# Ledger of designs, part 6: VHH binders against E3 ubiquitin-protein ligase UPL5 (UPL5)

Target 1, 342 residues: E3 ubiquitin-protein ligase UPL5 (UPL5), of Arabidopsis thaliana (Mouse-ear cress) (q9su29r532to873)
Amino acid sequence: SPEALHGGLFMEFKNEEATGPGVLREWFYLVCQEIFNPKNTLFLRSADDFRRFSPNPASKVDPLHPDFFEFTGRVIALALMHKVQVGVLFDRVFFLQLAGLKISLEDIKDTDRIMYNSCKQILEMDPEFFDSNAGLGLTFVLETEELGKRDTIELCPDGKLKAVNSKNRKQYVDLLIERRFATPILEQVKQFSRGFTDMLSHSVPPRSFFKRLYLEDLDGMLRGGENPISIDDWKAHTEYNGFKETDRQIDWFWKILKKMTEEEQRSILFFWTSNKFVPVEGFRGLSSKLYIYRLYEANDRLPLSHTCFYRLCIPRYPTITLMEQRLRLIAQDHVSSSFGKW

## First folded at step 20 (VHH)

Design j4 (from s1 with N32H)
Fold by ESMFold2, look of step 20:
Structure j4 (fold): chain B 342 residues (1-342), chain A 123 residues (1-123)
Amino acid sequence: as target 1 above (342 residues)
Amino acid sequence: QVQLVETGGGLVQPGGSLRLSCAASGFTFSSHAMGWARQVPGKGLEWVSDIDSGGSTYYQDSVKGRFTISRDNAKSTVYLQMNSLKPEDTAVYYCAREIVYDSWGLRYTWDYWGQGTQVTVSS
């Protein structure tokens, strides 16, 4: 599986206590982008909440998949310890397994709405009507297709011979949910948990850590706020050097940011600070105020940044059009990674 | 392995002086900009001063005229001479190495930091 690592960043990660905060934040974000990239087949997006990831059961075809999930657990634990938002949301089933909790029908509602609705119908159908329809022809089996192979899994001993009825339909649904959603990722959860525990300062079991949280708490810790970036909050937490707050360049700057897409805004923030995401409490939750410094060089040069000190350095651009062009250029993802000519 | 070690911190009275030293190893010292930052407990990091590979120096406004950064490339050491110290200068002072870490030469960061040395200005 193609995971792009940089030798320098890999060495710096091993010495994390000496590594600068900007490099560390950038490393966590980039590594998570690769880990959760669908091309790497380690994680899948949830069908009914595309923002969320769960381990891919098919990842087990790669003999190195246990190492990758253990590594992922280490990365997530370190990101939490360093309070870095990596922009990842976990599926509810995955979170509950990390917490060592049982998975209920209500827990799969956003993981697979179709199956949620089907199981709810089975449980809520009038008992006499359900039994009169031979339990809809259901037996204690799960039919699945993994890696292109169709398979029938018995949910209990002789499940193929056990008809579902109004007296046992809850047992059927409970077993079905476990075998469909929890069991297939059990090994990946185990390896993730091993890596997670390995990075904690003390032997704090992952289950005790995750049990103390609602899923929404973990969302805030890993991604931060879900709302679009507040430009007004951003402006309120920015100071200036070489510009007055009332200068037209400052007015132009904030007008341009308000016009940008959310992704462009996040790219500017990342260029400026190495943070792609804002904490739940907003810009007040960042470790420092942000700064716009004046460059006294040519009035058309590209912006610079000093990410450890949240400094964006821009010249006194003569027009809003030029400022916008330069800002949109640095918002493009390939600017920081390209070996191209300029 | 890049290593930065700060020394010279301590307790001084207001108006006093200290000289911080940062011994560097594991890289070509003369080819890198070096800097000092400080952090008071419970507050964010604050930039103090930089010195580039050519010897040009830069200072935060609050320390300009009182602090002097210098480097000795033969000893792979950067210094911060702190004069006329004030209680608000009380902080842990960190030495760091600067790099440019994007292919376009636009993004600067401090990639390796020392362990820090405490400076306390009080009577």
Scores: ipSAE 0.551, ipTM 0.838, lowest interface PAE 1.2, mean pLDDT 83
Fold by OpenDDE, fold request of step 22:
Structure j4 (fold): chain B 342 residues (1-342), chain A 123 residues (1-123)
Amino acid sequence: as target 1 above (342 residues)
Amino acid sequence: QVQLVETGGGLVQPGGSLRLSCAASGFTFSSHAMGWARQVPGKGLEWVSDIDSGGSTYYQDSVKGRFTISRDNAKSTVYLQMNSLKPEDTAVYYCAREIVYDSWGLRYTWDYWGQGTQVTVSS
């Protein structure tokens, strides 16, 4: 429930007395996972790209709503400050709102194709034809239908009385887009921005921060590169202790990793470093090299990790089969994640 | 409240020795592994050594044979004896408490850190 989430999230935030890169990375990931969990209904997946999130307009009905979005702003700001890729992508409209930029017709092309096409037709129609047909009977209103209920929203004062014509049709479309896509999440954007700003130096307003970025830049900051994880890059940035690079176990390790799915690879990375995603620069963008240490225990023991220092401790497994089994086991989400210890 | 206070840092000549101490409070010291890390300005945090609750010790390769980590549970203190110091050992040294993330006991991190103590090795 939202209430439960609120209590838990704020508690975690206040307890930031825990320091260290490992803790922070883990915390950011877990918190963001919860915040942007569709089950919590604070954010919705974008219609055009399911990987992207926008505030849920309906979330405003929750009395705890303001706190959640402020908190989210703070968390995202902190993640950015600490250069932690939390794996969250923002919807374009949401991003534009954060940047204080106007939403254009092109920005909604994939979000609402029907509206896009309609607006495009309005704008591209012959002016004389448009005017001769009384602007298609359009006035400065937005008609909405939700669950069978029709509502008419004026886009400007006395919009019901203001006819659309060839001269004002651009304004009409702009207002329509604003009312449909910007207005519903205005409060959430404000709250998010407030939280975001609280974490940044007072010298940089949130709008200024986002305005200086392209969406792709933000994507890179929050999720890292768009490309799959490069095993070669990973290997190139890994050092060994207690193993030689030429050891069969090391060879096995990378062979196994290469055969894994991207998700499994990410799980291993998370297990190892508390990073689910790699910076845009690749592994070189991480704060340190990765390390594989030999674990001098039973040869069938599961790997251990020290996430603060990107240390993975693995036994000298006697067979590739055993290694694979063990690595696949730790790649499972229930093993790789701390599941709420924070 | 968990507190870690480091002492013992300073300036030493190459080949010299220092002993760092980290006084811990606010938690059951004997139940936790403790560790030392160091950071050079502009560089990343580097693991130096850790000691588990059972007294097992682990070291970075670069400090093996030169550094010794130990603990006194009665005093809730972890120590780092640094011998044969090199200029490359110059850094801020931090002590920290280690915890396990998961119920499986597989993932470890350092959640509380001291303020750090400067160690400078210079002729």
Scores: ipSAE 0.775, ipTM 0.925, lowest interface PAE 0.4, mean pLDDT 89
Fold by OpenDDE, fold request of step 22:
Structure j4 (fold): chain B 342 residues (1-342), chain A 123 residues (1-123)
Amino acid sequence: as target 1 above (342 residues)
Amino acid sequence: QVQLVETGGGLVQPGGSLRLSCAASGFTFSSHAMGWARQVPGKGLEWVSDIDSGGSTYYQDSVKGRFTISRDNAKSTVYLQMNSLKPEDTAVYYCAREIVYDSWGLRYTWDYWGQGTQVTVSS
């Protein structure tokens, strides 16, 4: 149960670092944002889906590279264990590698259309025609161009001398795909997996964990649902103290929230709970109900939050305009997030 | 090093009373809000009460009128007087320190927690 998980998180960290659940949730999110920031060059945006991340093959040049990926594996494992949606999506190839699954030609269809089409033609060409044309002059090599340097990589021992034909073309394509998409991130995957496993009970290998999941399942676990936040669901899981549900301020609050952009809504949620994303189950999947408390201070004061227990404190604003101004202010990234304090 | 140590838990009959104490050390006690939370086995943490540095008190609805949070800054101790205890109050009670962790002073969290003390209300 979500409650049990939350309790587990608390108990786990109680004996280690003195961090509460609110801090931990925010920490997971912020750390992941930093790790997966393209500026840090550890991960790259996927070619087929900009929202997704894959390890940067070039990160191998960093002597600290293995440590970073192990750390990333640990953080992701912990986030999953504690059911914190950190807002990260993995590339399909990366996911397949973590699961120990073979990358198929279809898996790269949208990643590299040129290679996909070429490979498809090779595989679908009439065998007699293919062989009559000397396998199109292909040998078991991959030609790469990086930073203006051309390199020829043998796909097998003496691959340069091994001609592709109708009988071995499937093997050729398989090796080509493996070398192009799997091999470049192999070390990163290993390091990530090592870190990931360190956080899990020794009884569950990381490959086994990922192998039991579809990519969409992992997406849901890491980022939550694909649908926009439901204001109605949000409201249904919110309780009030010092306000009545029928109070003008409460009505204004939800009206304002409904008018906000998705990003603003998420910022409010983050301000409120240290969660940027909601579980796939919706707000019921959170560790607690949300609470709005009346703040008995100046009526123009900014809202306050107690993130450990999902408490938002708001004054009895005299006008909807003032309320909107204040809520939009706290929805700003620099206000809603505590960058640099971790 | 910040330390919080809860005491005062035990077995009590319904309608009985207990007083929990949390001894704090390793930080400026008077400058921090303090709070109590409880956890039932298999359930999540539940907020019970907190007291700010100015002495303002807040309570969960289920404990209002029955529980009283107080603090003694000279002793660096926060208390939870629990009266009219009910079986539903059975839980491990934790003391925690509250901090502001944003630059605007708007967001609060509990960063340090005690080991907890067991409270059992049973006939």
Scores: ipSAE 0.782, ipTM 0.921, lowest interface PAE 0.4, mean pLDDT 90
Fold by ESMFold2, look of step 21:
Structure j4 (fold): chain B 342 residues (1-342), chain A 123 residues (1-123)
Amino acid sequence: as target 1 above (342 residues)
Amino acid sequence: QVQLVETGGGLVQPGGSLRLSCAASGFTFSSHAMGWARQVPGKGLEWVSDIDSGGSTYYQDSVKGRFTISRDNAKSTVYLQMNSLKPEDTAVYYCAREIVYDSWGLRYTWDYWGQGTQVTVSS
């Protein structure tokens, strides 16, 4: 369950200085899967880029939401400090607010394309035509709806009475963007930043950290590479113990892995290393080479792994069919990611 | 809480010997595999050796025949005897506890690590 997962993994975290890298990588991944799970309503996917997350304004109905966002900030800061890819992407608006930067019209393009296009048309319409049409009937208001309740928000004093025209339409769009996209998540951003700062807390403010990055830099740090896993690169960074590269079992292994789906490949990588994602640099960006070790105990057992040292241990399987069956078993997320600590 | 404390590092000449000790507390020592890893400052971790709860030992190829891992369950201590030391053995050496942490008993990790002890092999 989500709450049990949070509680158990949070307790492991408080011993972070002594905790091994394999446990930490798995903890960060599992916690982030739960935090960013849409069922928990803390974050929403962006409308026009479903890969990206932004705080859910409606999360304010949960009285514990400040604590959850503060916790999330701590988790993200520590994942970045430990160079762990947790598989999440932030919406550009959320990133800019973390950086303390102003949100422009171009910044909402992938957050809400419909609003982007509407605002762009308002700004680019011929001034004389716009004014002759009474500014399309627009006034300085924003209508919002949360939990089925509709509200009208004035963008400035007496905004209901202030008509939009060619002289003030830039101001109107600026205020609209701020009130629609930035203001609703300000508390969540504040709490996230507070938790983030706690982990960095001495001379580097959180806004300075994010200002030094392009969004794609953060994407690489948090999600890693977006391209399919290169099996050739994987093989080039793997060494063997108890097998030679020319052994038929090694040939079978790479053939099986190459025909697996991308998700199955990621599950094998996770079983092997506790990394679900490859860095943007490829396998050279991992902390060490990977290893395939021979097990001498039995020729039919399931693979084992020693995740701190990127070791996958397999027997000399007698057939490719048996090897494939065993590898597909460990590719199940249920097997590869569960904690069995006593 | 789990605690691991390494001792026995120092400066030695090539060809010399050192014995590292790792005192463990806060857990049932005899039920866990224990291991040694090393790190050149600024480089990645390198596995050196481990010893399971039954006393079976395993070694990296570059240290086989030169290093010997052992344990004393009564003293909750794991040792690394390092003979015929070479300059490439220079590193910070860490002791760690191993666990199996998946419900199927397939995934091993080192969950708690000591603070490390410096070994320097130089003329």
Scores: ipSAE 0.498, ipTM 0.814, lowest interface PAE 1.4, mean pLDDT 82

Design j4 (from s1 with N32H)
Fold by ESMFold2, fold request of step 22:
Structure j4 (fold): chain B 342 residues (1-342), chain A 123 residues (1-123)
Amino acid sequence: as target 1 above (342 residues)
Amino acid sequence: QVQLVETGGGLVQPGGSLRLSCAASGFTFSSHAMGWARQVPGKGLEWVSDIDSGGSTYYQDSVKGRFTISRDNAKSTVYLQMNSLKPEDTAVYYCAREIVYDSWGLRYTWDYWGQGTQVTVSS
């Protein structure tokens, strides 16, 4: 919701330590879903890896964009501090800029494959052939399209007059990459880094934090483990109260969960625990075991949960069909509407 | 603004007793369930007890018969009387307020927690 995003993005966590872990996990998930929603103008998916996000260069036209990116930096830092997986993957270029590292040609391979291939051909072409063709007619310029207008940007002083040749083509490609991928998001990266730094308890600069990681490390910290969720691992970390592990209702429960879609499984986990994503190490990485408690009320009621203690409460359902119907009903995500107007 | 402040922790010998208090402010205390949880250093949170707005009490099996939760709505305070304390009861004890998360009344959580009070049971 646009109003929740606007209002919630500028909230300050003055009482974050007093807020319960279930509420906090819920909030991180919902806020990140809105921040990284492509319909908002803050982040875009990478063209050749749709799983990954980078700042939208066009967001600069919004007067509030510095505040949004600063807030996003704070949210990400808090999620990392609380070890909450929010299901976000960053583009390699964005990650490198946060780390304060130079972007190489190999780094844009999954960000923009067309540009990668073109630059690779320029660098790998036979030097004599390249020079004999006047450097393919290239000069040190970049053509851009911003706000519907096309423009020519010189990559160096008098770039329109500087021909590309086999001796300077590496410099040309380096400047082209910097101007195309790094420069357009510099302000967004700056504001994100400012918000990120504000939340660090030991005052470590963002560059130092991100330099200590490979991208795959950050993926694990922000997204968690690979999909799909392991039902065997889930079952191995679940205990029972009011049921025996050998009860047919317990066998039905896991059978139903195994045949659910990945999204339905994540919704059940979220209903149960307020965790949408499993840590890299699996269910053993959660703070406690999960529990299935028996409800001694009517045998046909919907499940309940106590999310701070990872408890799912179900009655002794008389049939697998009824259990499946009830579980699929709670797998519909009903909690997001209650937090849409904080 | 909701605030919960625990007091009454300390060092006690095995077999001893302590009474924890949790003073609540910033909300209608009598309309909310309240609870106690504990955390052993380096481990996760463990539910101990809760009491609903109607006065019904619930206990984890390991403390049943030894611990008693109660509330005084006039003073906006919840208590945990801990008797026959054991070394394994050593933990930071937190009080918290319970809410229902969803419009269907199915998902319960503790939304505001106190800063905790240390209970140490040793010789």
Scores: ipSAE 0.484, ipTM 0.812, lowest interface PAE 1.5, mean pLDDT 83
Fold by OpenDDE, fold request of step 22:
Structure j4 (fold): chain B 342 residues (1-342), chain A 123 residues (1-123)
Amino acid sequence: as target 1 above (342 residues)
Amino acid sequence: QVQLVETGGGLVQPGGSLRLSCAASGFTFSSHAMGWARQVPGKGLEWVSDIDSGGSTYYQDSVKGRFTISRDNAKSTVYLQMNSLKPEDTAVYYCAREIVYDSWGLRYTWDYWGQGTQVTVSS
């Protein structure tokens, strides 16, 4: 809920000042999950890609709206600085706005196919034909319909009186796209950028940062690679203490992980390292190798983790069945995450 | 306010010894595990050793037999005795407090760190 977000975000932010790497990684992830939770209505899922987020234009009604987006900018900047993949993807339009780039017709192709096709037709129509047909009766206005209420928004001064023709149709389309996709989130972008800049050295403006990136680059920085977690890569970057690589427990461990769902694998990784996602370069991109340590306690005990140095402590389980049971237990979200406990 | 202050670093020859100290304040020292990590410039943090509240000690393989972690709860201080030092041990050494931050008591992290002390092993 928005109310929960208000209190939770501030509390987490205050606690962040004195935390180590392990806590920070988890904090970034959890805070971002909350910020970008559609239930909190600050961000919406993109129409063209459900995985991506854009600011909610309606969020302006919240008196704390500027604070939230500024805070979000700070959190994202810090996450990037610390090279923590928080698992968030930005909408293309949102990204372009952050970069200070103009939204092109092609950029909205998958977001609004109807508008795209209409605009394309307007631009590609024979000029003489277009003009002979009075520009299809178009004027410099955007017509919106919300909850049965029709509204007309002028795209320029006296837009209602300005007819679209072959000479100004490009301008019309540009203004239409801007008004439909850029203008509604302009304030959010500004606030986000302000927060983002606060975390950067004064020498790098936020627009410059984003302008130097492709969207895919940002995706990689925020979520890591597009591919599923490679168990082989994971194994290749894991060392053992108190176990031999040839021990049956180690073999069982990796076999169990291979059988797990991607979500379960990520939960194990999170439990282990406070990372939910792996960098684009794979496990080699992490700050440390991963370690499995033998836990010299009861052989049926649950695994332990030391997240600062990616240490997982595992008992010498007597059976693969027991190991699997224990690993699946720690893979549960309520066990693997400390959400709400900060 | 939690504070950790490392001392005892310096320049030593290979084969030499140093004793690092970490003075802790601002929390119940006896209730927390403490640890040492080190960082070489341009490289990541490396775990060296930790000691739990019960006095159990753990070491990285590369320092086993050479380093000894200990604690004095009365003085709120954790120590790292480093013997048979090697050039590879050259790093900034940090002291940190360990906490359990999950309700299950399964996940541990280091939340407070000292400023570090430089250890240089060179002939």
Scores: ipSAE 0.792, ipTM 0.922, lowest interface PAE 0.4, mean pLDDT 90
Fold by ESMFold2, fold request of step 22:
Structure j4 (fold): chain B 342 residues (1-342), chain A 123 residues (1-123)
Amino acid sequence: as target 1 above (342 residues)
Amino acid sequence: QVQLVETGGGLVQPGGSLRLSCAASGFTFSSHAMGWARQVPGKGLEWVSDIDSGGSTYYQDSVKGRFTISRDNAKSTVYLQMNSLKPEDTAVYYCAREIVYDSWGLRYTWDYWGQGTQVTVSS
């Protein structure tokens, strides 16, 4: 179960320094799948970009949420330090808060288009027209709905009494953005940053790390390449032992792999290497070449792997049909039982 | 807890010999395969040799005939005898424990590693 995996993985994470690279890659993948699973209510997919995650403001109902966000910060920092792509993307607003940067109107364009358009209109309206219409009846408040209950939040002291006009509308928009997008997740961001800092050197504050990056840089570090896996690149970075590159079995192997779905290809890569995702620069970005070794056992057995050394071991299969059956079988069955007890 | 401690590294002239030892504790040593890997700074980890619980030995091509892996189950220790050393053997050498970590018995990994011992081969 997910809860049992979480508990065991938390305990084993303390011994990370002595843990081999294959086990670490497995840990990061499994842990991130659980943390960023929307069913666990810690993170939500962004409305305008389903790939991206931000903290769930409603996670505050769980009294353990500070610990979970702190843990997540540690996991992300460790993944970056070990150069492991874990397949997650952060929403722009969340990234900016981690960097300690102000959220501008343009930054929310893809997070909340309706709010973006409304604020843009307020700022660009002719000043005389805006003022002659009593600032469209706006005051310094934000109206929200929490747990089905509607609330009015003052953006500044006595905000209900402060009319918006052409002289203060920029301040109004700035406060509105802060209260709508930054304040609701402030605690989650704080706890994430604390956990992240615990894993970094003391001379690199969390805000300094993220501030040196564009979001696209972080995307590459955490998700890797979004493009389908290049079979030609994979083949170019694979060496053989017990097979010649010209052997029929090698030709069959790459033909089968090319016919597989992207998910099956990622499963084979994971079986082979414990990497689910390829770096942005392709297979050249992995720590070593990949290897296909011949097994001299029965010609119909399942493949084996030695994931720390990127080694896939297969027999000299007598037919392409048998090879395909065996490869598709291991592509199906590597996820649920990847970790046993150590 | 599992613990692996390598010793026996040092500076050696080309053509010389060293014997590395890896003392293991915290697990049933005789039930696990053990191995040696090495790392040159700025390069990835490179498999060197392993020995299974039954005593069968395996070597990468570049060290076959020069290196010998062995184990002493009574002392919970794995050894790497390195002869005819070359400058390209210069690296940090790690010992590690091997496990199978899938339910089908198909995926092998080295789950615990020692801190490493430096081997330097130079004139």
Scores: ipSAE 0.515, ipTM 0.832, lowest interface PAE 1.4, mean pLDDT 83
Fold by OpenDDE, look of step 21:
Structure j4 (fold): chain B 342 residues (1-342), chain A 123 residues (1-123)
Amino acid sequence: as target 1 above (342 residues)
Amino acid sequence: QVQLVETGGGLVQPGGSLRLSCAASGFTFSSHAMGWARQVPGKGLEWVSDIDSGGSTYYQDSVKGRFTISRDNAKSTVYLQMNSLKPEDTAVYYCAREIVYDSWGLRYTWDYWGQGTQVTVSS
């Protein structure tokens, strides 16, 4: 039941044996990485922003295509319900379709600049001039070229016979945009929405959910803030056990993190918490404070993490050099990620 | 199948004591760390204590000196002795199994949880 899903801690995925917040966070990240992997061809990266994804119209060739998108809808819904930032953004057109909103000319400005400019010219051209030039010879058709094959798609009944003029050019542009950007992914949107709805309470239709949001709001929910990770914010939300805040090891730790690349910082965070991204409100938005514990073992041992409760265990390293070496080692992708090995 | 069953919860006055038990089955108990967490309604899950396979114990600061975690490997049971209980300790207490889930043996998580037992501290 949807109510059972809100229990958070005890959520069980079909065919999954392990449960708990640490496992869930790890799972969301890994699954989303796989789903949105360009190699799987389910989704395409947007041309204007590589972080944004839209359904691949060509994915229909796979007989399991509907199931994949339904599954994706479920995963994304669950991630949102559990407030886990998976780091994937949706294309504006995809978002609008999920919300059941019409795609406007302005919505495709960054997606297809050429088409945008062309349509804008059509709409802004002097009406008398446009009509005197026979509507530039345009009819209510979309010409497509796929794999070297040219095809003509009518935008309305008998569109081939319907000339574009100053009176109907708005309708022409609207139909063109819909056919080019909305129609090709209708099935994927439908399947995604079905999966998404299955995870929501019966009281909130998926369209209603998305209609209540701006794209930026959804972005925040899926990826968190647009800003780089704040080390100061990170530090402010970290507590220490077995260390004093004034200990040299703690000072070294934060200095090392500050010197790291954003990717390295995120790897450390993931190692520590199974979160790759931080909520829009920062570290305060996480379900728990972060903790650094002193590890009373060999002083050259690698750090350990308990990801369910955001505990990082660090030896009392004798030098900053050794600490940096060890932290950089755990920041490597093959070390920081479990890759489903649990 | 892995199973964890908590018992020992109940109503107690401030300053009182309770002993929670978690009976484990379906896995090699002695090879796993075990832990306790608690959750207040409407709040997030909070770590309370854990004990590793070697018997080393760890506690949240708020329960240090008051709570004691122990284990009996022969009985496949982990215990939480709670003394000097406070109203702030009121929560559902969960027992869980800890595992290492990376190839390097560096990352730990709790993968199986009990149903929980209610602890209420009230005058």
Scores: ipSAE 0.795, ipTM 0.924, lowest interface PAE 0.4, mean pLDDT 90

